# Ledger of designs, part 8: miniprotein binders against USG-1 protein homolog (usg)

Target 1, 336 residues: USG-1 protein homolog (usg), of Azotobacter vinelandii (p96199)
Amino acid sequence: MSPAIDIAIVGATGTVGAAIVEILEERDFPVGQLHLLASPASAGKSVSFKGRNLRVKSIEAFDFAQVRLVFFAAGQAVTRQYASQARAAGCMLVDLSGALPLQQAPRVVAEVNPQVLEKLEAPCQVTSPASQVVALALALAPLRPLVRWRHLGVTACLPVSSLGREGVAELARQTTELLNGRPPKPRFFDRQIAFNLLGRVGDSDTAGHTGLERRLVEESRQVLDAPELKISVTCLMAPVFFGDSLSLAVQASQAIDPSAVRAALERAPGLELIEPDDCPTVIGDAVGQDVAYVGRVRTGVDDACELDLWIASDNVRKGSALNAVQLAELLIKQGR

## First folded at step 2 (miniprotein)

Design d1b (from D1 with E23Y E27F Q31L E52L K56W D60M R88L E92Y)
Fold by ESMFold2-Fast, scan of step 2:
Structure d1b (fold): chain B 336 residues (1-336), chain A 99 residues (1-99)
Amino acid sequence: as target 1 above (336 residues)
Amino acid sequence: SPEEILKKAEEAVKNGDYDTAAYLLLFYAKLTGDPEAIKKAIEIAKKSGNWLLAFWIALMYAEETGDKEALKRAIEIALKAGDYELALKAAYILARLEG
């Protein structure tokens, strides 16, 4: 019983933007007119949607009054430039960039904190968190009744697709160059990524943290409703095309029962537990799937109050585009 | 019959219809499991100037037969053509096929 809604997707030529188009079709979202928007340099490409070829248009001349819902699937600078204009035109916004302030556009994971959407005033603004936050929140939220968190350690191994199509092309090219005995020529990365690990994604601030690491801290606290939770984060770039891989170490105020944790994770929406003698991988399990995978559920070697988890998740689908579409579905159901 | 498919492929080659010949050889390879037929299909598609057809022939054969070598050929065809997205698609299928 949902009426058709006119939609714009900003960043439609990017990996996440293209996935939003695909997922809107797969889920039979009630799309009226679909407007695909990109930078002038990316305009003119065609995208298939429900058997029709839609031409990608430049965002610079777009009239947002034509649509009711806008997905921002481009970089933070684009969201900062156009979000106020879209909102002034009466549009609901689903941002994936993280550019909007947490108090104005709260971070929501559909399975974790959907009740936040009920408190938003029209026109609603909501942010889909960083894909790593979506993954860790799916695993940690079911544990709230069992575990009182004091500290969360996160090692996040990011795929090159987290930086878009250019990151993907660069890893493929460097790999081919090295296998053919040619020196790699970094064009998008400042150094070799193929067969390597880069211990930092983006530039560090004066305290040594990247913008992404600070985003993971702030968004995790809000999504988990744990403002006092201490969080340590390292984001590294792995020579992996798609999929987030996360190692989590949770310090609790009490001894943890790993059997109770496993039972909670088995029942958790949006999550699949791989147990007992196996662990998920992005290639073998997560990529192309609409759930996050968790494994290696165990207490700390020397600390019964520590819980260690391993997560593999599709950074493009559940980590980004699918969560954004699910947020839009919830907003429509609420008539907001 | 396999003999009839080969005859039609030979007729297509004689007529300069290399794309049709490549598809018929793909179909023959699927029915018989003859790896030489798939190699010939890929080379004919390349000679027609249609690397995209050569890619899809290798991929389709690999998906139906589980032939990992055909999937590796698909990856190389896409890489050589500079289409990294198709190369990655084939590489992920290969990874899943290996477990």
Scores: ipSAE 0.000, ipTM 0.211, lowest interface PAE 14.1, mean pLDDT 87

Design d1c (from D1 with K7L E11Y K40W E43L K47Y R73L E76F)
Fold by ESMFold2-Fast, scan of step 2:
Structure d1c (fold): chain B 336 residues (1-336), chain A 99 residues (1-99)
Amino acid sequence: as target 1 above (336 residues)
Amino acid sequence: SPEEILLKAEYAVKNGDYDTAAELLLEYAKQTGDPEAIKWAILIAKYSGNWELAFKIALDYAEETGDKEALKLAIFIALKAGDYELARKAAEILARLEG
């Protein structure tokens, strides 16, 4: 067992930050002192850890020299503001926001590319990729020996929890309003999300792509070690509280054997294969679980070189918080 | 008696009192061991807009019987209500039952 390590969690009151606290306890991570950090507006709340209530502190007054490991789970702006200060204090960083450059804080999924951690200079900084990238990498990485990927198409259906507690509250309010015969009153979203689909998450750039879609392209190429892979992405917002749902269409250079694909997925770590004639759902399978679920393994209707997959994954646990804790476990095992 | 409870539940439904109907059907299920009555109680609570009651009925039934499908339903109800703390609690119970 590794010796106890002092930890700070930035964004401890958010959905992912709270999940990190819970997973550290569940996995019996060797936590010394745990410091829970949030914005001044969220400071003063209490969070339970190992039977004790820990008070959340403001990040603005925090001395990072008190800790050896920092999880950043408070979005890109907060990571940009504080990451350099934490590194200067000698902290290892696990970022979940994607704000750090890919070359300086490589994207790592514990089951896919853990060897990347062996090449990092101390103090190590790593990024847990977008939850959708975690899910697709778990399904595609085991298939690399069987196929040569030319193109990946991704349709990602995001839960409102991907935008935090306010997104969750809004879907609940709109659903209640509509079921009671009242028109919805959008407050967090600019339009109705309940019983609807929003074809874009975030603002588009001049070329029509969102920041999240560009992030998925860049992170997938790095995690899969496929810099030449052409990737098309659409991220949409679904009226779903928790769980990522992904449709993947993969074009390969050779004909695909779906039986060999199923065999590879069955033995893949961090992944569960649902029966060929069924498909996983976020509510029925993925939410609350620590593995991603894959189903609907099939070749293209008229193209033996195309592979189509459906994935359901918990965006908070395996997609984010659990992967971040697993990265920290690997860093500690390497002697840091 | 169970027959009297069902009669009272029917009157509550006819009067639009879905909360009372749900409580009576839950009591009927407890007395008779009829799992279909729990589903009716959940459905009535859901359509009355009382997500908290619907969650409680599903969770209580699941905890008493070990019915994993009722736990999945409780998770669904909590998520629809936007109460992710309750959804997490139900999911943790499900994870323990699954191993």
Scores: ipSAE 0.000, ipTM 0.126, lowest interface PAE 21.2, mean pLDDT 85

Design d1d (from D1 with E4L K8W E11L E36Y K40L E43F R73Y K80L)
Fold by ESMFold2-Fast, scan of step 2:
Structure d1d (fold): chain B 336 residues (1-336), chain A 99 residues (1-99)
Amino acid sequence: as target 1 above (336 residues)
Amino acid sequence: SPELILKWAELAVKNGDYDTAAELLLEYAKQTGDPYAIKLAIFIAKKSGNWELAFKIALDYAEETGDKEALKYAIEIALLAGDYELARKAAEILARLEG
């Protein structure tokens, strides 16, 4: 229906980049020419798209004037290096790294704040938030009319795929070493991740917070349109290949009606409610799906003004690649 | 023929025959190269509680296509099933492909 557009995917050999290629095909996105870009070291690989093998090219010599839309799925350093060049060539940008300033490249979750895209000036640049923010926003945004939030507590258990192919390869390798009676040899992680749980993802700043934790705070406030919301975040690394698991504790200024909350979640787009005798898991429910799953909807043990939620979500699909493609769909539908 | 396989898979799901549905989606994925179908097949096999079938689907697809992501799913499935020997074998295959 829409006119075909030429697209570049930066980081096409990564887990998220490959998922973007897959989802563009699955959703029959109107792709003209598809340019798969990576570092020189990753160039030369082939990726299947609509029955054809496309060769991955080096980003270093790429002429962005060849494309109208660029997905950045190669981490913050690459986005910082190339985003201005792509925008100067007239490209719309969908960034997944979080490197672009929130004021210039607003964070958008397709089901939550799509109206933000209507206010962007061409050539538009937009950021798909951290996958954990996508998940919590899908659950909390439907509750905005029912509850006035004062504080949000987030414990996010991340899969090793959140750190890319190297994280996944290391969990697999350490698992093999341990099952063969050999000591694990951490390469990508500082220590054993297999059969363990790491209380920190990335380096801490002087106040003890990681860059990801600060990103969750900033992006959640913007996506939920709640600049006054106080947010506490801890991100943990779990020995799980795929899927985000989140525990949320939300403090409201008034007593919460859990029945009204469940009704709102049941109707929410992009979300499935699992109640009452079960709770979602990444492996059993979320991985491979295009919706986030929410369960364990309850008030605090000692506080009727507290709402506690459990979320399982696919970090690669809905948390990242699918949201990015949905943002691109909205941008082209608006004639941008 | 791929279109018929997909219709048969849909019918199997409606009848609660998740094992048959998963095998049909695996065959569809192999014939069409559709990566969504393999992920759906693995999900359906897991939902049925048949971890052995889910493992076999992931491993067979990975071996035929070179899809390392499917092999990573196979390792995770074997670990969830408590079959550490299968997890070890799948991880060794992945380590060779990654290395």
Scores: ipSAE 0.000, ipTM 0.204, lowest interface PAE 19.1, mean pLDDT 85

Design f1a (from F1 with E4V R8F E48Y R52L E90I)
Fold by ESMFold2-Fast, scan of step 2:
Structure f1a (fold): chain B 336 residues (1-336), chain A 93 residues (1-93)
Amino acid sequence: as target 1 above (336 residues)
Amino acid sequence: GKIVVYVFLEEDGKTYEFHFEVDSPEEVKEIAKRLLEEFRKRGVERLYIWILAEDPEVAEEVARVLEELFREAGFENIKVYRKGDEVLVIATR
């Protein structure tokens, strides 16, 4: 049996935090004591783990010396507030917020750049990238030996679950209101999301880019080990509960061989290639799965040096919680 | 009530909504059986269910009940996402 490790999950009542609890159980991760942490307002709720109800505790009074591993799944402000305290207590950190500097908490996708974990100074801290970065890295990393990338264009259609439980509740409520002939009353979004598309997720900076779009650029360059890659990103909010949908347009320095690309994608870990003239969808294909789905592999209409791809991926599981757990699995094996 | 259930279903490219409030998981079973009989007649291909229960244990029980009933109705891909007192079930035939 593997040595048991005491774990804290920060943001345990959120969509991703709850999924981490489920995946730790599903994968039979060697959990000793599991501490579920949340804001004071969310404390007192119960979460099931291996047939037991665990009470969620307030993070404010938590002693991190009680645990060896901490998952941060509560957003950037919480990670910024508590990460140093957890590290000072000797904890390994897996952050999902992106609040930690890329040099100090490198972005790792288990199938793409796991060797990065071998170079980390104890106590290790690592970041699971944005779920969109996990998805695109799974598709593009296997192509690295075949293609020299010059430019990557990304249109990422985000599910409301990417903003947590409030986003899910809002889409459900607005859909119910509209189907019953009632005007929508946005509480979480500034406007109607049901039957709509919002061309921006979060606030834009003075140059017109959102924090998420900048995060995708920075994290993709690090995960793909492509610091010179030029990246254009638009993240939009779709009226979809779960699942990231991505359209990628990749400009290469040479003509693309689509048959070689398909062969590489078929062999790729963490990825499923669907048939050439088919398109995966988040519902029916990706949601609930532990792999990202890639389809519509084709060269540009007027450019043999362009590769176009479509990706559907579970934003909560493989995009976030599963990757975080896989990173933790790699870290504890390294620490044995 | 203690449990609020929103059901969205897709058939022939159209979306339909059902909304109900119940006091127990047993009442959810009765409503779900009624809906499944309608779904069988209407050729429903995809189903989204959002459940809000004040007690997380009740939400878990509701999720188990619905997953079992939908598998019996021929939905092969059923995904259950739990968020404390909220549960989302997605079923595809």
Scores: ipSAE 0.000, ipTM 0.279, lowest interface PAE 12.6, mean pLDDT 84

Design f1b (from F1 with E4Y Y6W H19Y E48L W50Y L88F E90K)
Fold by ESMFold2-Fast, scan of step 2:
Structure f1b (fold): chain B 336 residues (1-336), chain A 93 residues (1-93)
Amino acid sequence: as target 1 above (336 residues)
Amino acid sequence: GKIYVWVRLEEDGKTYEFYFEVDSPEEVKEIAKRLLEEFRKRGVERLLIYIRAEDPEVAEEVARVLEELFREAGFENIKVYRKGDEVFVKATR
């Protein structure tokens, strides 16, 4: 049995931070003292944990020596500001923001590359990759013995919740406005999202790629242990409240046996295969679940070396908070 | 309104989506009661309700009301859970 561990959650009032609190309770993680941290403006809220009311504290002036493990779920700027301080205090870090360098805080998906955790020098720091990377890695890693990857094409349809509570509120509001014959008044988005698709999430660099798209390339290569894999990514915003939807096109060096692929996916941990004649959806299947769903497994129309598949995954649970908790479980199991 | 309700019903391979903006937990309960009746009478295979309230205390009340509704109706295959100001209802056969 693992001894109780004192934990801090940075960004505890956000969607992902709140989910970490819930999952720690649901999985009966051996929590000693739980410190919920947020910006000064968000401090003072109360959160229930195991029948106890916990008050959210300001991260400013928090003494990280009080805890052994810190989850960072408050975005890149906060991770950059506080991670070094927490590590200097001897804390293990699980970051969800992606702000830490890949070489110093490797990206780990519990079912895919957990062996990476065994190589980390104490105090360990790890990153839970972007939720889209968690989803695609769960589907592609089981195929490594069957498919020699040469190129991966990713179209990732992001939910408005990937941008937080304001994104969710605006989609709901715009939908109501449009259905009642009123013109939408974008506040959080710069244009209409309801009944639309936005072909870009975040600002593009001079080459036309967003920071998220570059992150998906770098993290996928590391998680899949495929540094030479060529990856093309487009991240778009869909009028969907929750859940990542991904279309993947894999180019292999040899003809693919789709039956062997389906068999491998059916056995894969953290993944559920929907039959070839059906298609998983984020709301119907993935939301609230702790596995990613894969379907539409098929070879290319004119290319037996191409594999196409579709993924639906909960961006908050398995894509983020659950993976982070699973990484923490593995770290404490290793006696770290 | 203060409560946003998004509903998905799956029946015989077809998906039906509904969106509501409502002002009270009582209105959410009425919507859920009608959806529950449809789930029972028809061959609905999956039911998912996503709810967001502007106030987390309202979301807590919504979750409580829905838990009571489904428990009193004798449903063991319907799960209700809350994440801050968000409430999820999932039922599958």
Scores: ipSAE 0.000, ipTM 0.220, lowest interface PAE 16.8, mean pLDDT 85

Design f1c (from F1 with R8L E17L H19W W50F K79V Y81T)
Fold by ESMFold2-Fast, scan of step 2:
Structure f1c (fold): chain B 336 residues (1-336), chain A 93 residues (1-93)
Amino acid sequence: as target 1 above (336 residues)
Amino acid sequence: GKIEVYVLLEEDGKTYLFWFEVDSPEEVKEIAKRLLEEFRKRGVERLEIFIRAEDPEVAEEVARVLEELFREAGFENIVVTRKGDEVLVEATR
């Protein structure tokens, strides 16, 4: 039996933070006192948890010694500002922002590399990877015994919700403006996103890569335990409210047996393989679900050493909040 | 001043979005009444409305109006979350 644990959620007013609250209740996580934390501007909001209304508090004056576990769901700047203070107070940390160094806060997907948690020194700190990395790792990790990866190509189509509530609001506004015969006036995006595709999410560095693209490369190598894997990534913004859609192209050292691949994916935890004559979509399959969906399993047109896959996954639940809660469950089960 | 209203609804497992921008709470009432009549006919299961107004007092007034209209339309589980100039109203049947 696990004793009740006092918890703080940083970024409780955001989409992912709110989902963490919901999932803790759904899974009957042993929550003692639940402290909902946000910026001073967001403090004072009420959130329902197990039939009670909890007031959101300002993080600025919060005493982390009151809690044993902290979820950071408020972006990189907030994690950078408060993580060391929380850890000094003896808290276990589950970060979703990616701000913590890979060596100090390893990236863990519950179905893929949970053994990493056994090696952590108290107070433990872990990172839930980018939602796209959670999705691709669920699909690729079961294939490790069958496919010797040399190169991974990733095209990740991000939902506007990956940029928060402002992204969602702008896609809705632009879509309505266009359907009413009005030209859209972008406010959050620098151009039209409705009925369009933006080939970049965030600012590029001097080599042309975004921070998110570099994050996907680094986190994928760690989660898959494939430090030598060459990875090419393009993250684009799609006119989609929720759900990650990924096209993966895997180059292997040997010819791939697609039947063996399908069999492995069918048995994989956290995955659903849909039938060969169909493919998953975020709206029709993935959004609201706690598994990632994979389809379109095929070898290259002229290359038996190439494997192509299509993935649809919920960016908020399994991609972020659910994985974070599962990591917390594993940490308390280990007594750390 | 300007009032932005974003409406997300779920029906038969599908998500739909509306948006409108108005200058007064009275215009919100008129649009909301028409939308709720359509929602009664269509069997909408869940509704989320996000409101942003330049004046927090106006945002509160709009939220109260929408909460009343949702109850009249048969939604029983209504949750209102307030933060300055922003209000989220969630309703389920």
Scores: ipSAE 0.000, ipTM 0.177, lowest interface PAE 12.2, mean pLDDT 86

Design f1d (from F1 with E4L R8Y E17Y H19F E21V W50K Y81T L88T)
Fold by ESMFold2-Fast, scan of step 2:
Structure f1d (fold): chain B 336 residues (1-336), chain A 93 residues (1-93)
Amino acid sequence: as target 1 above (336 residues)
Amino acid sequence: GKILVYVYLEEDGKTYYFFFVVDSPEEVKEIAKRLLEEFRKRGVERLEIKIRAEDPEVAEEVARVLEELFREAGFENIKVTRKGDEVTVEATR
């Protein structure tokens, strides 16, 4: 048994933060004291953990010297504000926001690049990549011996839960309004999301790219250990509550054998391959599961050097909370 | 763990689909009760609820609760299919 470790979860009332609590219990992680931290507005709520009710505390007054491991699941601004304080207190950090520099807090997917954790200076800080990066890395990493990547095209269809509970509530409300013959009144989104597609998630910079799209490029290069890989990304918001759906187009420097690709994906940890007669969906397959699903493995219509594939993955579990807990498991096994 | 709730409903020749992710059998009960109360006043012809739970004991508890709620709501032809972590409850009139 690993010795008990005192833990803080920042953003404990959010969708991902709540999932971290659940997964720590499900996997019987060696939790000593568990501190659930949130904004003052969310403080005072209770969360069940191993048959006991834990009260959510305000992060503003929290003493990080009380804990040895901190999960940051409250977005980039909160991570930026508190990460240095937690690290100065001697805490290991697992960040899910992407706010920490790639060189200081490397992006790790447990099945893909766990060896990176062996090189970290104590107290370790590590980042769980964007959920879309977790999904594409699980599919592409097994192909490294078979395919020399030159270009990766990513169309990522994000669920509204990727923006938190407010996004989920808004899609549900707009859907109910429209089904009852009422025009939707957007509150969280600036327009209708129900029965629609929004071609951008977040604000664009002067070059037209969103922060998430830039994050996907940088994190994918690091996780796949492919710094020269050219990556094109469009992240869109789909009228889907949970689950990432990705269309990937890989351009290789050589002709691809799709049967060898399928064989590699079948052996890959953290993946399930759906055969050619069916396709995975977030609702039918991925949501609630701890693996990513891959299908539609095929070469380009006119290019044997192109590989196209489709991925469905749980954005909350494997895409975020589960990967974060798996990173923490590897860190404590390595000798916290 | 997570419980996935898929709801398929036929009403007046139209089909409706709802999807929920919840953390407990109690939340499934709350959702099912709300749906049944809402549709009790409507001409619902067919209702199917598919539940997936990691724990077979949770799936069994959910099956029991759903059967009770559907009978209380006046559905007469109730079919429950249990398969490990998956429960499908189908009701027709």
Scores: ipSAE 0.006, ipTM 0.137, lowest interface PAE 12.3, mean pLDDT 86

